# VHH binders against Carboxypeptidase Z (CPZ): the designs that were tried, part 3

Target 1, 134 residues: Carboxypeptidase Z (CPZ), of Homo sapiens (Human) (q66k79r27to160)
Amino acid sequence: NPAGECHRPPAADSATCVDLQLRTCSDAAYNHTTFPNLLQHRSWEVVEASSEYILLSVLHQLLEGQCNPDLRLLGCAVLAPRCEGGWVRRPCRHICEGLREVCQPAFDAIDMAWPYFLDCHRYFTREDEGCYDP

## First folded at step 6 (VHH)

Design s37 (from b1b with S52T; framework vhh_7nfr_2)
Fold by ESMFold2-Fast, scan of step 6:
Structure s37 (fold): chain B 134 residues (1-134), chain A 121 residues (1-121)
Amino acid sequence: as target 1 above (134 residues)
Amino acid sequence: QVQLQESGGGLVQPGGSLRLSCAASGFTFDSYAMSWVRQAPGEGREWVSSITGSGGRTYYADSVKGRFTIARDNVKNTLYLLMDSLKSDDTAVYYCAKPYSRGWYLPFDYWGQGTQVTVSS
């Protein structure tokens, strides 16, 4: 992120729900998502072409199955966020924080940093704000 | 500044072999994990393989495991992909990719121009 690039969450959580089409997210606990997603990707084709989705689809192989499927489901909550009743549901920040702590040794073992699109403070919310467990 | 230049692609028959090379410059090559990514006609990008900066660990997509070998020469700042038992579905443009940070495999901040691999009888 050189030269002052900043990643911000979406301005509004209201949304039009569409079917979840991403194969990597087929075992998510929900069947509907929305666009733009939390990274401002406007369609499922854009998501599938993204570096974030490529990483998510190969985390099982890179981490030798450690922390899978939890990491994949966490990433799906950002790239294909749960859409319910006309609004986006954000996953719980404490789930992200706990998973980061548990998975950090696996990332360290392959000399890989925790992915920015799983930033627990940007894309996740608190229990008192109506978060869900992904 | 940062430059990645692929070579070694071409037309090959099914079951054949190719060796791709990527010449890197403009950064501390041995400090970064490097990857090969391919894109078939009309399809999205598919990660193929990654190698740590030291070369001590390698990772492969299930579609190429056992057939491809990723390697690097940190003295020559060159990344390699040795492709054996090539199949028609390996036909794609192959890109050499540098991650944004030393601790990352993805996302990529620099890509080579790509080299075309065509597997056809």
Scores: ipSAE 0.027, ipTM 0.456, lowest interface PAE 7.4, mean pLDDT 83

Design s38 (from b1b with G53W; framework vhh_7nfr_2)
Fold by ESMFold2-Fast, scan of step 6:
Structure s38 (fold): chain B 134 residues (1-134), chain A 121 residues (1-121)
Amino acid sequence: as target 1 above (134 residues)
Amino acid sequence: QVQLQESGGGLVQPGGSLRLSCAASGFTFDSYAMSWVRQAPGEGREWVSSISWSGGRTYYADSVKGRFTIARDNVKNTLYLLMDSLKSDDTAVYYCAKPYSRGWYLPFDYWGQGTQVTVSS
């Protein structure tokens, strides 16, 4: 029977939730995350040593723009994804797309491409798949 | 092939000054932005400063603005961090970091071995 059927993926990945302890993400609307994160970092020590976390930590200094607080929350959703009730949740793709559009001129001004770890297609999901607003 | 080698760290009293150097080789240094990143004991890595490939743009973390100056010598393939008015909070291993691609400041693909800066009375 499985040979003729389409399998629907789970709405959210099963995960063990741990306390969110990343300083740069202290203003996130949730208190729990999981490892490995969406980039396959295995611990908070690994995340804090990563170039992705360093970029996230310095964006407010490099851009100094209006989108910096929201952009940081978006990055936190990838590096320290929301974990609730034993499930990891993905943020909404349309929010990522909107921020990318607003922030693109600021990234261009510092000669930087939109970061790969904020790829709206890869790490974010649609409303019909149960996304959340970060 | 790519090599980054820091020097100039040491023990200094609060209020003192140090000059860190990073000797770069194995890539076209004058075509890449460069950065300094530090790691305090028991903490994660913290970005300190970045400089464009030409030296025309510099950026600093709020914690070091007005005290540190980043500079480069493209003829000598050397990156510098001039540290003034040092505080105990500046105690860390300082790393020289190269970005992955030309025209980018981040992400980093190569790091130096680090040089220890200790600010203690």
Scores: ipSAE 0.011, ipTM 0.317, lowest interface PAE 9.2, mean pLDDT 80

Design s39 (from b1b with D30S; framework vhh_7nfr_2)
Fold by ESMFold2-Fast, scan of step 6:
Structure s39 (fold): chain B 134 residues (1-134), chain A 121 residues (1-121)
Amino acid sequence: as target 1 above (134 residues)
Amino acid sequence: QVQLQESGGGLVQPGGSLRLSCAASGFTFSSYAMSWVRQAPGEGREWVSSISGSGGRTYYADSVKGRFTIARDNVKNTLYLLMDSLKSDDTAVYYCAKPYSRGWYLPFDYWGQGTQVTVSS
């Protein structure tokens, strides 16, 4: 069985892990991230100047209640992805899909589309590929 | 074609007030939500406030709620930010930002040059 002999985690890319320094992501379940992130930003300065990072702070203010903290952590998984043992990890697609469903009424209320960088088919992976819950 | 130009920044003492303006051109201004975003020295960009195309809905960051007021004049194609009770932590370059598509608040596709606000005694 060819898939059963992989030494690296499924859906993980090799990376040099650095300390997680983004204040907006300080409550993430992990302490290390990597550059480039999943959007190919090369440094934390580039991340903090990005429209995607600004969007995390906007969503924190515009979308209150149960959706808000989970959505921010989902964004952190893309902008400051989890890095463990020299591998960058991808968050679970089903978590993204579940959040999109729960958050849809709140997005509709402010006439905003679900963010493109959080498209559940772009940076998220399946459970059988070793995804994690952000 | 799309142009956003901020003005009204400057030096002010703590507790003072400033009124920022953003002159917009090259798009149907009234059809787009508009936002103010700021960047303090050595820090990342922070969203400050947004206003719907009609002006009927406004949103504010917790750090400025009750002190800042966002407004727009769709006849003059101008966005405003009225800043009261200014604090040293409000020191930043303030940017006017346009969203990519009408009916959306984010993502932004165009930014102004920015206007410097310094709150110091």
Scores: ipSAE 0.013, ipTM 0.343, lowest interface PAE 7.1, mean pLDDT 81

Design s43 (from b1b with S50A; framework vhh_7nfr_2)
Fold by ESMFold2-Fast, scan of step 6:
Structure s43 (fold): chain B 134 residues (1-134), chain A 121 residues (1-121)
Amino acid sequence: as target 1 above (134 residues)
Amino acid sequence: QVQLQESGGGLVQPGGSLRLSCAASGFTFDSYAMSWVRQAPGEGREWVSAISGSGGRTYYADSVKGRFTIARDNVKNTLYLLMDSLKSDDTAVYYCAKPYSRGWYLPFDYWGQGTQVTVSS
């Protein structure tokens, strides 16, 4: 689609990993991510203007104290996935499922739907597929 | 068509106050929760505050709690953000945001154009 534009494929060698620079994700246990991310955002500017990033800030401000503080880091693993050895590490589905179970009452209490980008069967993978545990 | 129009931004000194307004049209305003979101220079968009459709529940980001007050006038279809004790860190473009579904706070489907707030001497 893009005429004359250059973009990085997510699974390529050393060219795919960049420094993690999202403020809300600065305490993640990894230092490198990639573009496009799991939602196909192509740059930091696109991520920071996205509804998903705003949702992540809402999760941090309203829900982190009412369920599991790892919820924000789970969101970070989708918006700025861990990149190591030239490969993207998708977050673990079982962690997503556990957090959804614990946190659903807190979401219900503030009239908020569980976010679509945290659908456990969309951007998450199994342990036998080498998933990342945030 | 859904339209959201912010106003009330401007230049103010640290410790000052501003009142932002968002004029809403094209939907049943009192049926939707509304939010304020800001974007500071060189930073991503940050959620600031939300108010339920009835106005009975309000929520605030930790950075603004105790200084900002969100309010709405369902007769005038207008959302407000009353900003007290403004700090340089509050400098940002402020956006009014509408959620996709009635009774939900997120995700957002419509945004205003934004209004610039600059806190400086």
Scores: ipSAE 0.021, ipTM 0.426, lowest interface PAE 6.3, mean pLDDT 81

Design s44 (from b1b with S50V; framework vhh_7nfr_2)
Fold by ESMFold2-Fast, scan of step 6:
Structure s44 (fold): chain B 134 residues (1-134), chain A 121 residues (1-121)
Amino acid sequence: as target 1 above (134 residues)
Amino acid sequence: QVQLQESGGGLVQPGGSLRLSCAASGFTFDSYAMSWVRQAPGEGREWVSVISGSGGRTYYADSVKGRFTIARDNVKNTLYLLMDSLKSDDTAVYYCAKPYSRGWYLPFDYWGQGTQVTVSS
């Protein structure tokens, strides 16, 4: 998107974009992110040591392909949010809500709550507000 | 108040075994699921295993399944990790981790100091 740094999409926060270096998120549809991320982590070192990052690994391993690609990418949208043209993009709430509904029985089966950092009402926004599909 | 103290790490040859211990205090130990998490040099933290408060349920990372066994002694307030068939890739600092809330194993609110495991010939 060659709109430049002055363009502001709806429901976007101003940010300085940096290269996406998080290996767990290498298959994301974007190449740039920012710090602080949506959880207020200030660097790659902080993210990689966080409970939220560990959670993505746990979900990948314990759900064994059940929701795994989409759920991991949803986590990436919060831990390494999409940054374009100087703006942080927020992922779609309906994608979060759909994944939570489909994945809830699998979470219950392993005695795990839906992750707090994937609260669909906190870091996500609606399509009419310019969200993106992670 | 909450305190977690790991021990049992050391240098071992590939194929060897180690038993890690974590002494817990300052909370109702048997009401919380407990996890082992490791951090290899230059890497982020990786979850290894979790055991429910009662000890009735255990889960393992695919990389350690069949080789590691998590156990607990609720009378002694101690968490264990029995590590068999160790590989060089198991070299890491191993942390005992307590979850924030009862009945769930994430997010973590307290970590031990860690114990170094080095697998080398």
Scores: ipSAE 0.011, ipTM 0.313, lowest interface PAE 8.9, mean pLDDT 79

Design s45 (from b1b with S35N; framework vhh_7nfr_2)
Fold by ESMFold2-Fast, scan of step 6:
Structure s45 (fold): chain B 134 residues (1-134), chain A 121 residues (1-121)
Amino acid sequence: as target 1 above (134 residues)
Amino acid sequence: QVQLQESGGGLVQPGGSLRLSCAASGFTFDSYAMNWVRQAPGEGREWVSSISGSGGRTYYADSVKGRFTIARDNVKNTLYLLMDSLKSDDTAVYYCAKPYSRGWYLPFDYWGQGTQVTVSS
């Protein structure tokens, strides 16, 4: 918490913030995250062993130059969600929907479906609820 | 019931070669893409390679391109990883992994038990 009065952002869950340690997410616009993440992984070891985290590294390699560069950051918003002042921040649903539309041809080219953990209706929230752009 | 069993790991000198095999059963093997994933001591899991169900398309991690070749024998229900020019950094447990759906390479719903590859001088 900052010095002075504190405010809880809309669409935020109470959490303990820790340093962001995932190498694949080192270029995120924030430096703190929390556990459990949005997929209910409880530790760095669990995240790094997950199929979802492996997919993030694979997407960078398989979709190089064929998809919006923000796709990896979208995944980071789910696996290592932004944590500020004791609250978890959820990324914007409209950003997810826009990226899915832009990336559809690239996914089709490699015969892969849009990942279930990036389902825009599960881990993302509305702009009027204070979502952030990942 | 889906079963994946890796074999072919062992101790090898730097610059050597190994061939890993994964025997698959309990599903229509040629209808699914297949994957190799490795985990080095003290590190997270790293995707290594993928091959389409027909074998017509292959993909490799940058760290292994030009050194490893993924292949499959759909008659024998077996996945292979041919590893050339092995480096100490290739030391890891190698896992065979099946994707959840026929149209997907990832995420995985089944993993093998793994086979240990040690590259040491």
Scores: ipSAE 0.006, ipTM 0.277, lowest interface PAE 9.8, mean pLDDT 80

Design s46 (from b1b with S50A K65R; framework vhh_7nfr_2)
Fold by ESMFold2-Fast, scan of step 6:
Structure s46 (fold): chain B 134 residues (1-134), chain A 121 residues (1-121)
Amino acid sequence: as target 1 above (134 residues)
Amino acid sequence: QVQLQESGGGLVQPGGSLRLSCAASGFTFDSYAMSWVRQAPGEGREWVSAISGSGGRTYYADSVRGRFTIARDNVKNTLYLLMDSLKSDDTAVYYCAKPYSRGWYLPFDYWGQGTQVTVSS
């Protein structure tokens, strides 16, 4: 619209922002998140008990440090997505794709598939849609 | 009807040793990486160790590295955790966990009932 109105991202239509309290994500570039997260977890307790959070906490050890450490922040963007002004924000797809390219040999070395919750086409969006660098 | 049944837990003094076993059935055991996960009283779940389907690769959390050994017997469909130099911080319920897919270590789709390990003087 010529009035310069920005459209809401698909995940943001009813977001209420809360403080980011996940220890594994304390160094994220933002301080607020929302529930449900991008995986439809509804609370901190559900996230902390999830296999996805456990994986995120141990990825460095499983890959023996042979991957970009930003992989953890990428996972945080899905499990504790950035929330600003009542809108949940999605991280940039090109960052996900770049990290996958860098980390693929390390995943292949341990015979592990790229994690489904880091599917670059499901949880990430384009720059022209207002994505952020996690 | 995937089933995972843990055993071998118990009370042990600090510095002691225990061997946990997990009997698996209802799936092609040797095609899946397997993990041990623990939960201490009042805490969340902590991943402990993982082993590839062939047994050729093993991984450990920093807190247990050098003290625990994960192993498997694909003929008996059994997963093991050999725990040495046990510390009070190792007190937890230990779960055997199966990943959702053959090519994955995580996420898990099936868990055992758990076996209690208590390290106390």
Scores: ipSAE 0.011, ipTM 0.319, lowest interface PAE 8.6, mean pLDDT 81

Design s50 (from b2a with L101F; framework vhh_7z1x_3)
Fold by ESMFold2-Fast, scan of step 6:
Structure s50 (fold): chain B 134 residues (1-134), chain A 120 residues (1-120)
Amino acid sequence: as target 1 above (134 residues)
Amino acid sequence: QVQLVETGGGLVQPGGSLRLSCTASGFTFSNYWMNWVRQAPGKGLEWLSGISPSGGRTSYADSVKGRFTISRDNAKNTLYLQMNSLQPDDTAVYFCAKIRFGFYSGTDYWGQGTQVTVSS
């Protein structure tokens, strides 16, 4: 596609892509993200200081490895969203809904609720809107 | 209205022990997972330990397993961190925190922190 005719994909926000440097997200299927992220964190340092990132980094221990790595990769799609060709890709809502359903018993077993920043109706979008499958 | 107040920090020699306390007010303390998090000078936040609402489940970061013990007293709305075998690299500001885990769990709450310095 010619640069002058490049149109924004549905559910994508224009952005400057930077290298993905979050260690917890090193196995993501993409190498570039952007700031601000979907939570409006403005830098890598702000993300690493966030309670959402701390929670994501410890979910493996809290759930004794249940639902990982899929749950971790879902969180990465929100905290370090995929960026391609100057566009931010929002993760797929149906992937979030499926993971929440599978993981809910593990959270219930330890009296924890599903993470609020992973509310499937907040940062996630539909397949017909060009969502990213993490 | 919501407050988390840490106490018990101070200067300690390598190999020594400290017990941190965190008193919570303004929310139903016994309904939430509570956590200890630290921040060393010039570094980001490091999660150390979490404890379930009942106290029946605990979890620890690998850096503190076997040395630190988290506990809580729901009748006193107080969270504790017993720190043993302290090392110079444990020098940090220690925060107690209610991290947002729930779908509608509300806001994360953090204390002001208490300074722990491990030095000879």
Scores: ipSAE 0.013, ipTM 0.355, lowest interface PAE 7.7, mean pLDDT 81

Design s51 (from b2a with S59Y; framework vhh_7z1x_3)
Fold by ESMFold2-Fast, scan of step 6:
Structure s51 (fold): chain B 134 residues (1-134), chain A 120 residues (1-120)
Amino acid sequence: as target 1 above (134 residues)
Amino acid sequence: QVQLVETGGGLVQPGGSLRLSCTASGFTFSNYWMNWVRQAPGKGLEWLSGISPSGGRTYYADSVKGRFTISRDNAKNTLYLQMNSLQPDDTAVYFCAKIRLGFYSGTDYWGQGTQVTVSS
């Protein structure tokens, strides 16, 4: 960005950072998130009522230790993205891609496909755009 | 027209049992994973259990392992949840859900829910 090295949130003109309230994400490496999140959920109550949040609970219970807790933290990066300095920090695409490759046998073993909301090309960005490792 | 209709909820005393049923119509029930999810008052959704299309694989959340049993009858398009040793904190609305494992937005089907109250 020629106006400065900032990553603009996809869902707002500027990010308003709020406390991270999601229980499933309490062990994330950050304490603040923003709404709307990357999926356009407007509050933590909406996130907790979402199919995507339920799926993170399912994956936590079903996947082999090869993927947990990394897959859960990746999901948290999309559902409760890191907010810092008034901007959303998108998680790193290469971390998503690497985790998908590692997790593929575990997903195949339980007859599940990689989740749509964790599509590495939708909500993730590159290191040169200031991504973070979830 | 897709419909999921839950029945079997009600008031039960601690230590009691209930059996929930969910009748599905408008899709090929036997081709899909089916799930039970609950929502306690003032809380978010909690996934409880899932069952494979054939019924050959079942999975449970730690909070209900050993107490709840999921099953299905594909000939009747019906999903069941047998709930034993019910506790006051099992009080919630229980939903039958076809959640697409592997996820595509907008393809999930939910029932209206059935209320379970565990109280003396």
Scores: ipSAE 0.024, ipTM 0.418, lowest interface PAE 6.5, mean pLDDT 80

Design s53 (from b2a with F103W; framework vhh_7z1x_3)
Fold by ESMFold2-Fast, scan of step 6:
Structure s53 (fold): chain B 134 residues (1-134), chain A 120 residues (1-120)
Amino acid sequence: as target 1 above (134 residues)
Amino acid sequence: QVQLVETGGGLVQPGGSLRLSCTASGFTFSNYWMNWVRQAPGKGLEWLSGISPSGGRTSYADSVKGRFTISRDNAKNTLYLQMNSLQPDDTAVYFCAKIRLGWYSGTDYWGQGTQVTVSS
């Protein structure tokens, strides 16, 4: 058993945890996040100026009630990822994949593609690797 | 190539109204969702409203819902924002923004912005 293995979650990266202050994500199930986020944004100013944050706001308003309401929380897991005990946590890939399938008709109805910053294979991990439900 | 020019900003009293315009060029305006975003002094960007290519679908942030109305004229390549019941907290630089879902690097565009000041 390597030193520290019992205290390190699988698929977790070391991080400095800070308070979650992004207004769009105030209802997330966790209170701490980190920088850089999963998109490599290094501050709140960079996040709020990003096309990804603005797109998340557009998607939340356009698709709420026509798609799973959890879509916004999925975006929050990437832009303000969960940080616990000095480790950044990755959300579950199967939740992303399931939500993409549920939301496809709603995206088709507004002639839009699934956003690539929510690429289920890039920022998400498997359940057996200690992922969380965002 | 791509250009977005905002106009219509100015000084208004609380409770007043203002109409912003954004003229687009260098792309097929009628094929894209268009958005209004603002930035208050010393704060980050806030998305306000979006409109579908045909104008048949609109969406608003809770902070402006019921007070602001987004519209577009595809024949004139122009996006509008009608702002009613303005409050001091609406003081910001307002930007017209083209955001493409499924985008790749360098495909979102912003104008220079127009200043809106709401003061008593």
Scores: ipSAE 0.012, ipTM 0.307, lowest interface PAE 8.3, mean pLDDT 78

Design s54 (from b2a with F103W Y104S; framework vhh_7z1x_3)
Fold by ESMFold2-Fast, scan of step 6:
Structure s54 (fold): chain B 134 residues (1-134), chain A 120 residues (1-120)
Amino acid sequence: as target 1 above (134 residues)
Amino acid sequence: QVQLVETGGGLVQPGGSLRLSCTASGFTFSNYWMNWVRQAPGKGLEWLSGISPSGGRTSYADSVKGRFTISRDNAKNTLYLQMNSLQPDDTAVYFCAKIRLGWSSGTDYWGQGTQVTVSS
C-alpha cells in the first residue's frame, strides 16, 4: 500500500485490552478497555486530566438527577470503551440518540448544550456493525 | 490573546478564608459557563464549582458545598471563588477554566493556577 504499512503501529490499532480503572465508570457492564480511547487519549492520567472526564464526573450534580442515570455510562463508553477479544467495541448510536432526547430538557434548564464528545454521529455505531448497549 | 489569570492564593491557617479571582480576556466571557478546578499534590484534577453565563445557576462538588461560593462579574470579565472554613485538605493549585461542554462552547481555556496552602 502506497499510503501505509502492512503492519500498523501498536498504539494506532490498540487491540490490547487492559483493566477498566476509572472510578466514575466502576459500574459499567464490562471490565476491560483499551488505549488510545475514542478521544485519542493514551493513558489514565490523560483521561483524568481531560475536560470530558471532569464533565462526566459532575454530570449527576449539574443535572440534579433530572436526566437518565445512564448518561454517565454513555460517557464511559467513549472515555473507556469496551474491549473484548482483542477488539475495540463501539456503543450503539440509537442508545445515544434516545438518551439525548430524554436529557434535552435537563440540559436546557441549566443553559448547557449536549456535550460534543457525546455527539451521536462521532463515536457511536449501528447494531449491524457490532455495537453494544453501554 | 486568550488568557485566564488567577490571583488570590497564598498561605492560610485552618479555619481561615481566601478569595480567589480569575480575570478573563480574549473571548466573550459572559457567554460561557466558568469553572473552578483544583489539583492537590500527587492527585488528579478535582472539579469544585461551576457557574452559568448569567450567574443564575451554580453547582458545587460535595467536598466544598456550604464552604465555597462561586460568583462572577460579567462587566469586569472576572470569576471569583470565596473559600471559607479552609482545611488542610484544601491545599492545592486552583485553576480557573472555561471547559467545552457542548458544540457551541468553543475551545477549552485554562489558567496557570494559583497555589493555596492551608497549614499552621
Scores: ipSAE 0.012, ipTM 0.352, lowest interface PAE 8.4, mean pLDDT 79

Design s55 (from b2a with I99L; framework vhh_7z1x_3)
Fold by ESMFold2-Fast, scan of step 6:
Structure s55 (fold): chain B 134 residues (1-134), chain A 120 residues (1-120)
Amino acid sequence: as target 1 above (134 residues)
Amino acid sequence: QVQLVETGGGLVQPGGSLRLSCTASGFTFSNYWMNWVRQAPGKGLEWLSGISPSGGRTSYADSVKGRFTISRDNAKNTLYLQMNSLQPDDTAVYFCAKLRLGFYSGTDYWGQGTQVTVSS
């Protein structure tokens, strides 16, 4: 196949899968990720130095309840995205939208806005494009 | 124009103390969480502490908990970091930061940094 598209899942990018080494993401439902991540960071070291990773660590310390573990896992889906069989997959937009809605009171309570790198229309895709639940 | 200006760095002996200040301008300082972040020679960025807009809530990294105290004066648009019991591994450039918190919060703002050297 000259286009090669029929051999890759919808909304998936070809990738070299590596072991998930980010401690903050060790409880993710998957064990492999890739570089560059969805923010175009090229290594674990670059991710750890990013403002997005620092922000995720700060939010983990300040928020609690049903928002905390799901928000961290959503962040992991962008910073250390799921990689399976040579393909990186994008997480579901509807999961992001639902989580933003349930987390909004917690963010309001700490006088913070929803993180821009978790804008549900940036790195998330539709279910008909083969998204996964992070 | 947004500006964050750190002062108060310098050379101090192990066990000593320093107080860092960060003066903010160009945004409504009292509306945002403010943070201290450092970068040691040859290492990446390490988040140290954050303080809520009102100053009523603070958080600290385990490496500095019990030794460093973050505070703010919203009337003066100034953020502080009181550093006690300084150790050689606290040697770093210290940055005042307003971190990006979604499209309603704008962008990350970082100061120029102030050098802290802990040496005998």
Scores: ipSAE 0.012, ipTM 0.332, lowest interface PAE 8.2, mean pLDDT 79

Design s56 (from b2a with I99F; framework vhh_7z1x_3)
Fold by ESMFold2-Fast, scan of step 6:
Structure s56 (fold): chain B 134 residues (1-134), chain A 120 residues (1-120)
Amino acid sequence: as target 1 above (134 residues)
Amino acid sequence: QVQLVETGGGLVQPGGSLRLSCTASGFTFSNYWMNWVRQAPGKGLEWLSGISPSGGRTSYADSVKGRFTISRDNAKNTLYLQMNSLQPDDTAVYFCAKFRLGFYSGTDYWGQGTQVTVSS
């Protein structure tokens, strides 16, 4: 996908694609993911035991459905990243930034900070680096 | 030296009730959403309920809605889960948890859990 992938943090470039098995992510636009995911979880069992996955699974109820399904799909891009042709695809940072702005009042209303694993500067990349819209 | 200590688990018959407690220390308990999560034998983690820092807002998983009640006492740094109408499939280890949320919100804190067994 983007040139210069070999200069990036090791977590997200070349990969063996496996079937997407996370129930919460069943409506994603892709059918294949990889391990380790962007958080360095090594299997679907590890993902499902993680606090990030549990939080993602309950955001619908915590935010009374606000910002769903977009928040869920954004989280899926991190926990079950898109894998095509042996390469991990990173989601677009500007999509993350736009969603954070739209969702900020809902998070503020429940005294909750934007989730750390969805920090737009950690796992998301620019359009000139070949990102996708999750 | 953050600690979350769950107590109140035990053996109960179907239809019975239990009250779980979680005592927190080593962080400002009153500043965080707190959660109850369970893990049944051979299964993954299931989120059950969350409560806002002030206690003014609560949320529940559909599997426990109407049967379980979450509450907190910030003066005692204690989180509670009142469990009514218990069923055999409520058998699990119950954990008190604070999840990682913001840039400086830090890390997840988990207790060691308390065993709840619903059996006749």
Scores: ipSAE 0.011, ipTM 0.377, lowest interface PAE 9.4, mean pLDDT 81

